# Miniprotein binders against Mucin-6 (MUC6), part 8

Target 1, 185 residues: Mucin-6 (MUC6), of Homo sapiens (Human) (q6w4x9r395to579)
Amino acid sequence: GHCSLEGGSFVTTFDARPYRFHGTCTYILLQSPQLPEDGALMAVYDKSGVSHSETSLVAVVYLSRQDKIVISQDEVVTNNGEAKWLPYKTRNITVFRQTSTHLQMATSFGLELVVQLRPIFQAYVTVGPQFRGQTRGLCGNFNGDTTDDFTTSMGIAEGTASLFVDSWRAGNCPAALERETDPCS

## First folded at step 12 (miniprotein)

Design i15 (from ve4 with K8E I54L L63D)
Fold by OpenDDE base, second read of step 13:
Structure i15 (fold): chain B 185 residues (1-185), chain A 98 residues (1-98)
Amino acid sequence: as target 1 above (185 residues)
Amino acid sequence: DEEEDIRELVEDAKKELEEARRLFEEAKRLAEEGNLEEAERLLTESIYELLEALFELRLAAYDAGDERLTEELERLAEELLKLIEEVMRLYVEIEREE
């Protein structure tokens, strides 16, 4: 399964459902029992200062009982708040520079993350077949059915992206918008 | 109707592609002239336009009920991806010169 966060506001789920939103919060991208130590992948969005969109991806976070790995748009990689030099390796996670513009987080448990740092901060999530039907979050449920990708954290299927996205907030923040608002309005 | 919505998405995507291409070509000229900063800015804008176009095509493809249309949209999406790669290559080249 491949999930992409592009252009600051565009998401494509594991089931290849595209949708857009604008929000300034931390959201759960991926939760699964297949992730060890209660692992979860999260995305941090904030007001966009670079793109024409209202909001943009500014960081990706992998959080587990053992690690909190943050990859930010400033090319800073931290674990549990401590800056790390690349390549950085934990027990089952390795973060390294793939190209001049891309970082990669490789894992031993079937999760791969590629982060484009510039000119636009973007993320690409790949999960192995063992994750099929066992994922939840903004990246969807990876069950081959796009119609139920907007399943909320409470297990309710939503018809709009905004409500779906809001259900996966990891903190207190404003409601997400499906489309960019007119700055003159 | 749905068909009209799809057509609109495709038309928007094409317009964005044209704009992106314009920006890309201008960036090339600027880079050749040594104005790397402005070139990078235009490349960034170009990529953004391309990504938006790509997204719109994906939406259109998702909503398309006709297999032929879907295939066409996917082909166009692939072309966009190739252009994104070209833009990115130039961007990286400029970064190396700075």
Scores: ipSAE 0.739, ipTM 0.876, lowest interface PAE 0.6, mean pLDDT 92

Design i4 (from i1 with L42E E59L L63E)
Fold by OpenDDE base, second read of step 13:
Structure i4 (fold): chain B 185 residues (1-185), chain A 98 residues (1-98)
Amino acid sequence: as target 1 above (185 residues)
Amino acid sequence: GSAEEIRELVEDAKEELEEARELFEEAKRLAEEGNLEEAERELTESIYELLEAIFELRLAAYEAGDERLTEELERLAEELLKLIIEVMRLYVEIEREE
C-alpha cells in the first residue's frame, strides 16, 4: 500500500483515493496493530508561507512507546529532542539520506517512509501486505475499497474529507477545510 | 462523478500543465542568466502546478467509472510525474551550484 501527502494539501490513500484538505494540526496518518509498541505515524500541518496552499505539511512524526522521530524540513529530532546526524538507527528504525532532497525511514516491521524535504515538503508512506485491512488514519484502511476510506476514528463513514480529517486530529486544532477559503491565495 | 465534473478537472489540469511548462522554461532562462534564486522559485511554483494537475487527474480517474478513461487519466498523471522529475533535476543542479 502506498499513501502520499503532496503539495501541502493533497492526499492519496492506500486504496488510491485522492482527496484534499487544509488544516493546521497534527493528524494521525497511520495506526495499525502491525506497528510495534503502539506505533503511529502522524503528519504536522501548519500555515504555509509562499505557497498555493493555505496550509502545508511541515513535519512527519513516528511515535511509539520506544521511539519518537520527528522529520522536518530542517532536522530530524529524536526522543531526547536533539537533532541527530544521519544515518540515525534504533532497534527497528533507520533514518538516512536517500538523496540531496529526500530522506528515508526504513523499518523492520513493514513500514517505509520517504520524505522530500525540498523544494516542497512531501511524504510517501509504504506498508507491506500484512497491513491490509488493518490500517486507520488519513491514509485509509487499505482494504481495496475506496468508498470506505473516509472512516473516522470512531468507525463512522463520512461523506466529506474535512470531517474525516478532523476525526484524526491528534490535538485541539481548528477544523479542517476541504477547499481553500481564498482562491487568490 | 458527472461527465461535466470530469471534463472540468481535465481542463483545469491542462491549464495548470501549461502554466507549469511556462514556469519551467522561465526557470531555465533564469538559471542560464545566473539568477538562481529566482529560478528556484519558478521551479517550485512549477512543481506546485504540476502536483495540482496530477491531483485533478487522479480525482477525475477516480470519478470516471469507465476503465478505459480511468487508465488514460492515470497515464496522463504519470506523465506529469515524469515532468516533475525533470523539474526536480534542474532544481537539484541549481542547488548544487549554490
Scores: ipSAE 0.814, ipTM 0.910, lowest interface PAE 0.5, mean pLDDT 93

Design i7 (from le2 with K8E K15E R22E)
Fold by OpenDDE base, look of step 14:
Structure i7 (fold): chain B 185 residues (1-185), chain A 98 residues (1-98)
Amino acid sequence: as target 1 above (185 residues)
Amino acid sequence: GSAEEIRELVEDAKEELEEARELFEEAKRLAEEGNLEEAERLLTESILELWEAIFELREAARLAGDERLTEELERLAEELLKLIIEVMRLYVEIEREE
């Protein structure tokens, strides 16, 4: 399964459903019992401009009972708040530079993350087949059905992205906007 | 999905593609002139426009009930991805010069 966060405000789920939102919170991208130690992948969004529609991905966070790995747009990689030099390796996670513009987080448990740092901060999440039907969050449920990807944290299927995204907030923040209304559209 | 909605998405995508191309070409000129910072800015904007176009096309493809139309729209999105790669290539080259 492949989930992508691209263009600052776009998401493609594991089931290949594309959607857009504007939010300024931390959101759960991926939660699964297949992730060890209550692991979860999260995305941090912030304002990139003046308007509410100008939001972008600014960091990716892998959080478990043991680690809090943050990859930020300024190329700083931290674990539990401490800056780490690359390549950085823990027990089952390795973060290393893939290219001049890309970092990769490799794991021993079937999660791969590629982060494009520049010019737009983007993230690409890959999970193994063992995750099928066992994922939750903004990346969807990886069950091959796009129609139920907007399932909230409470297990309710929503018709709009905004309510779906809001349900996966990791903190207190304003409600997400689904799309910028363009009068020319 | 609505045929009208699909048409609107496609038209928006076309406009964004055109804008992206203009930005890309201007960036090339600026880079040649040695204005690397501004070139990078325009390349970034170009990529953003392309992603908007891509996702509009993907949405259109999702709304399309016809398999042929869906495939065509997806193909167009893929072509835009190739353009992003080209833009990125120039961006990386500029970064190396700095």
Scores: ipSAE 0.645, ipTM 0.841, lowest interface PAE 0.8, mean pLDDT 93

Design j36 (from ut7 with H16L H49L L57I K58Q T70A)
Fold by OpenDDE base, look of step 14:
Structure j36 (fold): chain B 185 residues (1-185), chain A 98 residues (1-98)
Amino acid sequence: as target 1 above (185 residues)
Amino acid sequence: GSAEEIRKLVEEAKKLLLEAERLFEEAERLAEEGNLEEALRLLKEAVKLLDEAIRLIQEAARLAGDLRLARELLFLYIELAILIYRVRELEEEIEREE
Protein backbone atom coordinates (compact mmCIF):
# COMPACT_ATOMS: atom_id res chain seq x y z
CA GLY B 1 0.00 0.00 0.00
CA HIS B 2 1.10 3.51 -0.87
CA CYS B 3 -0.07 6.61 0.93
CA SER B 4 1.05 10.06 -0.12
CA LEU B 5 0.96 13.49 1.47
CA GLU B 6 1.50 16.02 -1.30
CA GLY B 7 0.97 19.59 -2.31
CA GLY B 8 0.66 20.84 1.21
CA SER B 9 -2.85 19.61 1.89
CA PHE B 10 -3.51 16.58 -0.29
CA VAL B 11 -3.62 13.00 0.86
CA THR B 12 -3.96 9.80 -1.11
CA THR B 13 -4.86 6.78 0.99
CA PHE B 14 -3.46 3.27 0.74
CA ASP B 15 -6.57 2.44 -1.27
CA ALA B 16 -5.78 5.31 -3.64
CA ARG B 17 -8.55 7.61 -2.47
CA PRO B 18 -7.53 11.23 -2.83
CA TYR B 19 -8.77 13.98 -0.56
CA ARG B 20 -7.83 17.44 0.62
CA PHE B 21 -8.00 19.15 3.98
CA HIS B 22 -6.73 22.22 5.74
CA GLY B 23 -5.54 21.75 9.27
CA THR B 24 -2.81 22.91 11.58
CA CYS B 25 -2.43 19.97 13.88
CA THR B 26 -0.62 16.71 14.39
CA TYR B 27 -2.56 13.81 12.92
CA ILE B 28 -2.24 10.06 13.07
CA LEU B 29 -1.30 8.81 9.64
CA LEU B 30 -0.88 5.17 10.44
CA GLN B 31 -1.69 2.87 13.32
CA SER B 32 -1.42 -0.87 13.00
CA PRO B 33 -0.82 -3.91 15.13
CA GLN B 34 1.82 -4.77 12.57
CA LEU B 35 3.96 -1.93 13.86
CA PRO B 36 6.14 -3.10 16.73
CA GLU B 37 6.12 -1.52 20.17
CA ASP B 38 2.80 0.23 19.61
CA GLY B 39 4.24 2.15 16.71
CA ALA B 40 2.46 4.98 14.94
CA LEU B 41 3.21 7.39 12.15
CA MET B 42 2.11 11.00 12.50
CA ALA B 43 1.97 14.04 10.27
CA VAL B 44 2.44 17.60 11.48
CA TYR B 45 0.73 20.37 9.59
CA ASP B 46 1.18 24.09 10.11
CA LYS B 47 0.02 27.35 8.68
CA SER B 48 1.99 28.35 5.62
CA GLY B 49 0.19 31.59 4.79
CA VAL B 50 -2.33 34.11 5.95
CA SER B 51 -5.32 32.26 4.60
CA HIS B 52 -6.87 29.31 6.33
CA SER B 53 -6.39 27.42 3.11
CA GLU B 54 -2.66 27.92 3.26
CA THR B 55 -1.53 24.91 5.24
CA SER B 56 1.33 22.53 4.68
CA LEU B 57 3.06 19.46 6.00
CA VAL B 58 6.05 20.46 8.11
CA ALA B 59 7.12 17.23 9.77
CA VAL B 60 6.60 13.50 9.97
CA VAL B 61 6.92 11.60 13.22
CA TYR B 62 7.42 7.94 13.91
CA LEU B 63 6.59 7.06 17.47
CA SER B 64 6.85 3.81 19.38
CA ARG B 65 7.58 2.76 22.92
CA GLN B 66 11.25 2.70 22.11
CA ASP B 67 11.70 5.18 19.31
CA LYS B 68 10.77 8.73 18.51
CA ILE B 69 11.90 10.05 15.16
CA VAL B 70 10.94 13.49 13.90
CA ILE B 71 11.74 14.28 10.30
CA SER B 72 11.45 17.95 9.46
CA GLN B 73 12.67 19.99 6.55
CA ASP B 74 15.94 20.90 8.20
CA GLU B 75 16.78 18.08 10.55
CA VAL B 76 16.07 14.68 12.02
CA VAL B 77 15.46 14.66 15.75
CA THR B 78 15.31 11.53 17.88
CA ASN B 79 14.39 10.55 21.44
CA ASN B 80 16.58 13.01 23.26
CA GLY B 81 15.60 15.93 21.10
CA GLU B 82 18.97 16.17 19.44
CA ALA B 83 19.59 16.39 15.76
CA LYS B 84 21.28 13.30 14.42
CA TRP B 85 23.81 12.81 11.73
CA LEU B 86 22.65 10.59 8.94
CA PRO B 87 22.49 7.73 8.54
CA TYR B 88 20.72 7.17 11.84
CA LYS B 89 20.24 3.56 12.81
CA THR B 90 18.34 1.78 15.54
CA ARG B 91 17.64 -1.89 15.98
CA ASN B 92 15.01 -1.99 13.25
CA ILE B 93 14.90 1.50 11.74
CA THR B 94 17.36 3.32 9.52
CA VAL B 95 17.04 6.93 8.41
CA PHE B 96 19.32 8.00 5.60
CA ARG B 97 19.63 10.44 2.76
CA GLN B 98 18.23 8.91 -0.38
CA THR B 99 18.98 11.85 -2.66
CA SER B 100 19.96 15.47 -2.26
CA THR B 101 16.33 16.32 -1.60
CA HIS B 102 14.92 13.09 -0.21
CA LEU B 103 15.25 11.23 3.06
CA GLN B 104 14.23 7.66 3.61
CA MET B 105 13.24 5.77 6.70
CA ALA B 106 13.65 2.06 6.17
CA THR B 107 12.42 -0.54 8.63
CA SER B 108 12.62 -4.25 9.17
CA PHE B 109 8.89 -4.57 9.78
CA GLY B 110 7.43 -3.60 6.44
CA LEU B 111 7.15 0.18 6.76
CA GLU B 112 8.96 2.52 4.40
CA LEU B 113 8.88 6.29 4.48
CA VAL B 114 10.25 8.64 1.85
CA VAL B 115 10.27 12.34 2.59
CA GLN B 116 10.84 14.98 -0.03
CA LEU B 117 12.43 17.95 1.66
CA ARG B 118 12.40 20.43 -1.20
CA PRO B 119 10.94 22.26 -2.94
CA ILE B 120 7.80 21.10 -1.16
CA PHE B 121 7.86 19.04 1.99
CA GLN B 122 6.04 15.85 1.05
CA ALA B 123 5.86 12.33 2.38
CA TYR B 124 5.27 8.90 0.91
CA VAL B 125 4.34 5.93 3.05
CA THR B 126 4.64 2.34 1.91
CA VAL B 127 3.47 -0.68 3.86
CA GLY B 128 3.80 -4.35 3.08
CA PRO B 129 0.98 -6.74 2.25
CA GLN B 130 0.86 -7.90 5.86
CA PHE B 131 -0.75 -4.56 6.68
CA ARG B 132 -3.82 -5.17 4.52
CA GLY B 133 -6.98 -4.45 6.41
CA GLN B 134 -5.00 -3.67 9.54
CA THR B 135 -4.26 0.02 9.20
CA ARG B 136 -6.06 3.07 10.51
CA GLY B 137 -5.48 6.81 10.35
CA LEU B 138 -5.37 9.38 7.58
CA CYS B 139 -3.87 6.82 5.22
CA GLY B 140 -6.98 4.69 5.49
CA ASN B 141 -7.58 1.05 6.17
CA PHE B 142 -5.86 -0.58 3.20
CA ASN B 143 -8.65 -3.01 2.40
CA GLY B 144 -9.12 -2.26 -1.26
CA ASP B 145 -12.35 -0.34 -0.69
CA THR B 146 -12.14 3.43 -1.05
CA THR B 147 -15.65 4.00 0.25
CA ASP B 148 -14.77 3.24 3.85
CA ASP B 149 -11.42 5.03 4.02
CA PHE B 150 -12.92 7.86 6.03
CA THR B 151 -13.33 5.72 9.10
CA THR B 152 -12.85 7.75 12.26
CA SER B 153 -10.79 6.81 15.27
CA MET B 154 -14.00 5.59 16.84
CA GLY B 155 -14.73 3.28 13.94
CA ILE B 156 -17.43 5.38 12.34
CA ALA B 157 -17.49 5.83 8.60
CA GLU B 158 -17.75 9.48 7.61
CA GLY B 159 -18.85 10.91 4.32
CA THR B 160 -16.62 13.97 4.47
CA ALA B 161 -12.93 14.42 5.04
CA SER B 162 -13.33 17.10 7.71
CA LEU B 163 -14.80 14.97 10.45
CA PHE B 164 -12.60 12.08 9.46
CA VAL B 165 -9.40 14.10 9.70
CA ASP B 166 -10.43 15.78 12.94
CA SER B 167 -10.98 12.41 14.56
CA TRP B 168 -7.34 11.55 14.02
CA ARG B 169 -5.89 14.56 15.78
CA ALA B 170 -3.08 13.58 18.11
CA GLY B 171 -3.17 16.78 20.09
CA ASN B 172 -5.62 19.48 20.98
CA CYS B 173 -5.84 21.86 18.07
CA PRO B 174 -8.23 24.48 16.89
CA ALA B 175 -10.71 23.21 14.39
CA ALA B 176 -9.81 23.81 10.82
CA LEU B 177 -12.24 26.21 9.21
CA GLU B 178 -11.76 25.42 5.57
CA ARG B 179 -11.68 21.86 4.34
CA GLU B 180 -12.40 20.56 0.93
CA THR B 181 -14.57 17.53 0.56
CA ASP B 182 -13.71 14.67 -1.72
CA PRO B 183 -15.77 15.11 -4.85
CA CYS B 184 -15.94 11.34 -5.14
CA SER B 185 -17.41 10.84 -1.68
CA GLY A 1 6.27 40.68 20.75
CA SER A 2 9.11 40.67 23.21
CA ALA A 3 11.75 38.03 22.74
CA GLU A 4 12.10 37.76 26.49
CA GLU A 5 8.41 37.18 26.94
CA ILE A 6 8.47 34.46 24.32
CA ARG A 7 11.42 32.78 26.00
CA LYS A 8 9.64 32.81 29.33
CA LEU A 9 6.56 31.24 27.83
CA VAL A 10 8.62 28.56 26.12
CA GLU A 11 10.52 27.73 29.29
CA GLU A 12 7.35 27.49 31.29
CA ALA A 13 5.80 25.27 28.66
CA LYS A 14 8.85 23.01 28.78
CA LYS A 15 8.53 22.70 32.53
CA LEU A 16 4.91 21.74 32.21
CA LEU A 17 5.77 19.20 29.54
CA LEU A 18 8.41 17.60 31.73
CA GLU A 19 6.05 17.39 34.65
CA ALA A 20 3.31 15.93 32.48
CA GLU A 21 5.75 13.37 31.14
CA ARG A 22 6.70 12.40 34.67
CA LEU A 23 3.07 11.92 35.57
CA PHE A 24 2.51 9.84 32.45
CA GLU A 25 5.42 7.57 33.22
CA GLU A 26 4.22 7.09 36.76
CA ALA A 27 0.72 6.39 35.50
CA GLU A 28 2.05 3.83 33.08
CA ARG A 29 3.91 2.09 35.88
CA LEU A 30 0.86 2.10 38.11
CA ALA A 31 -1.29 0.73 35.32
CA GLU A 32 1.14 -2.12 34.80
CA GLU A 33 0.90 -2.85 38.49
CA GLY A 34 -2.87 -2.94 38.28
CA ASN A 35 -3.52 0.31 40.10
CA LEU A 36 -5.77 1.62 37.40
CA GLU A 37 -7.63 4.16 39.48
CA GLU A 38 -4.53 6.00 40.55
CA ALA A 39 -3.13 5.77 37.04
CA LEU A 40 -6.19 7.47 35.62
CA ARG A 41 -5.98 10.16 38.25
CA LEU A 42 -2.42 10.99 37.28
CA LEU A 43 -3.30 11.02 33.61
CA LYS A 44 -6.03 13.53 34.26
CA GLU A 45 -3.54 15.72 36.05
CA ALA A 46 -1.16 15.36 33.15
CA VAL A 47 -3.88 16.50 30.77
CA LYS A 48 -4.37 19.66 32.81
CA LEU A 49 -0.69 20.46 32.57
CA LEU A 50 -0.68 19.80 28.86
CA ASP A 51 -3.66 22.05 28.31
CA GLU A 52 -1.84 24.82 30.08
CA ALA A 53 1.29 24.19 28.06
CA ILE A 54 -0.69 24.42 24.84
CA ARG A 55 -2.02 27.80 25.86
CA LEU A 56 1.48 29.03 26.58
CA ILE A 57 2.77 27.84 23.24
CA GLN A 58 -0.12 29.48 21.45
CA GLU A 59 0.60 32.73 23.23
CA ALA A 60 4.27 32.48 22.33
CA ALA A 61 3.36 31.87 18.71
CA ARG A 62 1.06 34.86 18.73
CA LEU A 63 3.77 37.09 20.12
CA ALA A 64 6.26 35.82 17.59
CA GLY A 65 3.97 36.99 14.83
CA ASP A 66 5.18 34.43 12.33
CA LEU A 67 2.95 32.69 9.88
CA ARG A 68 4.56 29.43 10.85
CA LEU A 69 5.68 28.30 14.22
CA ALA A 70 9.31 28.94 14.87
CA ARG A 71 11.54 25.91 14.95
CA GLU A 72 11.70 25.67 18.71
CA LEU A 73 8.00 26.19 19.09
CA LEU A 74 7.29 23.63 16.42
CA PHE A 75 9.26 20.93 18.15
CA LEU A 76 7.75 21.82 21.48
CA TYR A 77 4.32 21.59 19.93
CA ILE A 78 5.17 18.20 18.47
CA GLU A 79 6.38 16.95 21.83
CA LEU A 80 3.16 18.05 23.42
CA ALA A 81 1.11 16.37 20.73
CA ILE A 82 3.04 13.15 21.21
CA LEU A 83 2.50 13.19 24.94
CA ILE A 84 -1.20 13.93 24.54
CA TYR A 85 -1.41 10.99 22.19
CA ARG A 86 0.33 8.70 24.66
CA VAL A 87 -1.89 9.85 27.49
CA ARG A 88 -5.02 9.22 25.46
CA GLU A 89 -3.83 5.81 24.37
CA LEU A 90 -3.11 4.78 27.92
CA GLU A 91 -6.43 6.13 29.15
CA GLU A 92 -8.26 4.15 26.54
CA GLU A 93 -6.31 1.04 27.38
CA ILE A 94 -7.10 1.38 31.06
CA GLU A 95 -10.75 2.04 30.37
CA ARG A 96 -10.98 -1.09 28.25
CA GLU A 97 -9.58 -3.12 31.10
CA GLU A 98 -12.13 -1.75 33.56
Scores: ipSAE 0.598, ipTM 0.827, lowest interface PAE 0.8, mean pLDDT 91

Design j7 (from j6 with E18L F21E L44E)
Fold by OpenDDE base, look of step 14:
Structure j7 (fold): chain B 185 residues (1-185), chain A 81 residues (1-81)
Amino acid sequence: as target 1 above (185 residues)
Amino acid sequence: TPEERLKELLDKAEKLILEAEKLAQEGKTDEAIKKVEEAVKLIEEAAELAKELGDLRLLRETLFLYIEAAIVLYRIREESG
């Protein structure tokens, strides 16, 4: 499954459902029992302009009981608050420079993260087949059905992106704005 | 000075977040949430100052603290949900 965060405010789920939202919060991208140590992938969005519609991804966070890895838009990588030199390796996670503009977080448990640093900070999440039907968050449930991707953290299917996205807020933030738009348009 | 104020805010926010984490671990969720909310207010003020000063390093620190605050809240929700 492939989930993408592109263009500052566009998301494409594992089931290939595209949607757009504007929010300035930390959101849960991916939860799954397949992630060890209660692992979760998060996305941090912030205001990038003067209008409420000018929002962008500014950081990606992988959080577990053992690690707290942050990849920020300024190419700083930290674990548990400490800056790390690349390549950086833990027990089952490696963060390294893939290209001049891309960082990659590789894992031994079927999660891959590619982060494009320039010109736009974007993220691409890949999960193995073992994650099928076992994912939650903004990236959806990876069950091959796009119609139920907007399932909230409480297990309720929503018809709008805003309510769906808001349910996956990690922090205490204002409500997100939604827009049903094809990210390729 | 604005820079001194900024650093003060960051230090206070960090302290509050640490306290919140401890409180959360102790099951004192309401108190933890209160600490986080207070920290967020300080972080927001700090972020504005950092922007005014054009200090990208300090601005990044505000972001990281904000993330920390969010993580505390996330853990509280996961443990209570």
Scores: ipSAE 0.354, ipTM 0.737, lowest interface PAE 1.3, mean pLDDT 92

Design w1 (from vb2 with E27W)
Fold by OpenDDE base, look of step 14:
Structure w1 (fold): chain B 185 residues (1-185), chain A 112 residues (1-112)
Amino acid sequence: as target 1 above (185 residues)
Amino acid sequence: DIREEVKKLLEESRKLIEEAKKAGDEWAVRLLEIAVRLLEEALKTGDPERISYALLFLSMALITAAEKKGDPKAVELLEKAQELLRKALEENNPELIKEAIKLIKEAAELLG
């Protein structure tokens, strides 16, 4: 399964459903029992301009009981608040630079992350087949059905992205705004 | 000739992968496989920067193996190699890359 965060505010789920939103919060991208130690992948969005529609991805966070790995747009990588030299590794995660513009996080448990730093901060999430039907968050449920990708944290299927996205907020943040037009249209 | 030296390291790394497989160290295998991939990609262009990134990763992977094996000498060599590689990136100095490669080779021999 491949999930992408592109263009500042575009998301394509594991099931290849595209949508757009504008928010300035931290959102859960991926939760799964396949992630050890209650692991979760999250995305941090912030304002990139003066209007509410000018939002962009500014960081990606992997959070577990043992680690909080943050990859930020300023190319700083931290674990539990401490800056780390690259390449960096834990017992089952490694973060390293591939090119001048790309970082990668590789794991022993079937999660892969590629982060493009420039010209736009973007992220690409890949999970193994063992994750099929067992994922939750903005990246969807990876079950091959696009119609139920907008399932909220409470297990309710939504028809639009706004309530879906809001349900996956990690904290108290303003409501997300949904773009009226399909980014693929 | 950095490219030729990297090719030699690549061959050694592949051997170490096989050894790690025999030992059942799955994480070590994965790290070394990533290192090999990075080295192969770097060799396509010959970009010193990409080569340095790959060598940094290889060094890290080998440190992991060295620690498990209990070889502090190998760890020391590899840590020094990483320092040289970081300096090489900062100064754009290929000679430092060559020196780092020598240290990595020496460490790899200790681990083989």
Scores: ipSAE 0.838, ipTM 0.931, lowest interface PAE 0.6, mean pLDDT 94

Design w18 (from vb2 with R37Q E41F)
Fold by OpenDDE base, look of step 14:
Structure w18 (fold): chain B 185 residues (1-185), chain A 112 residues (1-112)
Amino acid sequence: as target 1 above (185 residues)
Amino acid sequence: DIREEVKKLLEESRKLIEEAKKAGDEEAVRLLEIAVQLLEFALKTGDPERISYALLFLSMALITAAEKKGDPKAVELLEKAQELLRKALEENNPELIKEAIKLIKEAAELLG
């Protein structure tokens, strides 16, 4: 399964459903029993301009009971708040630079993350087949059905992205704005 | 010639993968396979920067193996190599890359 965060405000789920939103909060991208130590992948969005529609991805966070790995748009990688030199390896996670513009987080448990730093901060999430039907968050449920991708944290399927996205906030933030735009347009 | 030296390291890394497979060291296999991919990509472009990144990763992979085997000399060599590679990136100095390769090769020989 492949999930992408592109163009500052576009998301394509594991089931290949594209949608767009504008928010300035931290959101859960991926939760799954397949992630060890209660792991979760999260995305941090912030204002990139003066209007409410000017929002962008500014960081990706992997959080577990043992680690809090942050990859930020300024190319700083931290774990539990401490800056780390690359390549950096924990027990089952490795963060390294592929190119001048791309970082990768590799894991031993079927999660892969590629981060494009420039010109636009973007993220690409890949999960193994063992994750099928066992994912939740903004990346969807990876069950091959696009119609139920907007399932909230409470297990309710929504018809639009707004309530879906808001349900996956990791903090107390303003409501997200929804716009149905083709990310390829 | 950095490119030629990297090719040699690539071959050596592939041998180490086979040895790790025989030993059942899945972690070593995984890390070294990533290193090989990075090195192959770096060689394709010939970019010293990409080469340095790949070598940094290879060094890390080998450090992991060295620690498991209890070889502090290998660890020391590889840590020094990483330092040189970081400096090479900052100064755009290919000579530092060559020196790092020498250390990595020496460490790999200790682990082989």
Scores: ipSAE 0.565, ipTM 0.822, lowest interface PAE 0.8, mean pLDDT 93

Design w19 (from vb2 with R37I E41D)
Fold by OpenDDE base, look of step 14:
Structure w19 (fold): chain B 185 residues (1-185), chain A 112 residues (1-112)
Amino acid sequence: as target 1 above (185 residues)
Amino acid sequence: DIREEVKKLLEESRKLIEEAKKAGDEEAVRLLEIAVILLEDALKTGDPERISYALLFLSMALITAAEKKGDPKAVELLEKAQELLRKALEENNPELIKEAIKLIKEAAELLG
């Protein structure tokens, strides 16, 4: 399964459903029992301009009981608040630089993350087949059905992205704005 | 020639993967496979920066193996190599890359 965060405000789920939103909060991208130590992947969005529609991804966070790994747009990588030199390895997670513009987080449990730093901060999430039907968050449920990707944290299927996205907020933030646009536009 | 030396390290890494497979060390296999991919990609362009990134990763992978084996000498060599590679990136100095490669080779021999 492949999930992408592109163009500042576009998301494509594991089931290949594209949608757009504008929010300035931290959101759960991926939660699954397949992630050890209650792990979760999260995305941090912030304002990138004056308009409410000018929002962008500014950081990706992997949070577990043992680690809080943050990859930010300024190319700083931290774990539990401490800056780390790359390549950085924990027990089952490795963060390293592939190129001048790309970082990667590799794991032993079937999660891969590629972060493009420039010109736009973007993220690409890949999960193994063992995650099929067992994922939750903005990346969807990875069950091959796009019609139920907008399932809220409470298990309610929504027809639009707004309430879906808001349900996966990791903090107390303003409501997100929805716009149905082609991510390739 | 850095490129030629990297090719040699690439071959050595492939051998180490096979040994790790025989030993059942899945972590070593996984890390070294990533290192091989990075080295191969770096060799496509010959970009010293990409080469340095790949070598940094290889060094880390080998450190992991060295720690498991209990070889502090290998760890020391590889940590020094990483230091040189980071400096090489900062200064754009290919000579430091060459020195790092020597240390990595020496460490790999200890682990082989």
Scores: ipSAE 0.750, ipTM 0.895, lowest interface PAE 0.6, mean pLDDT 94

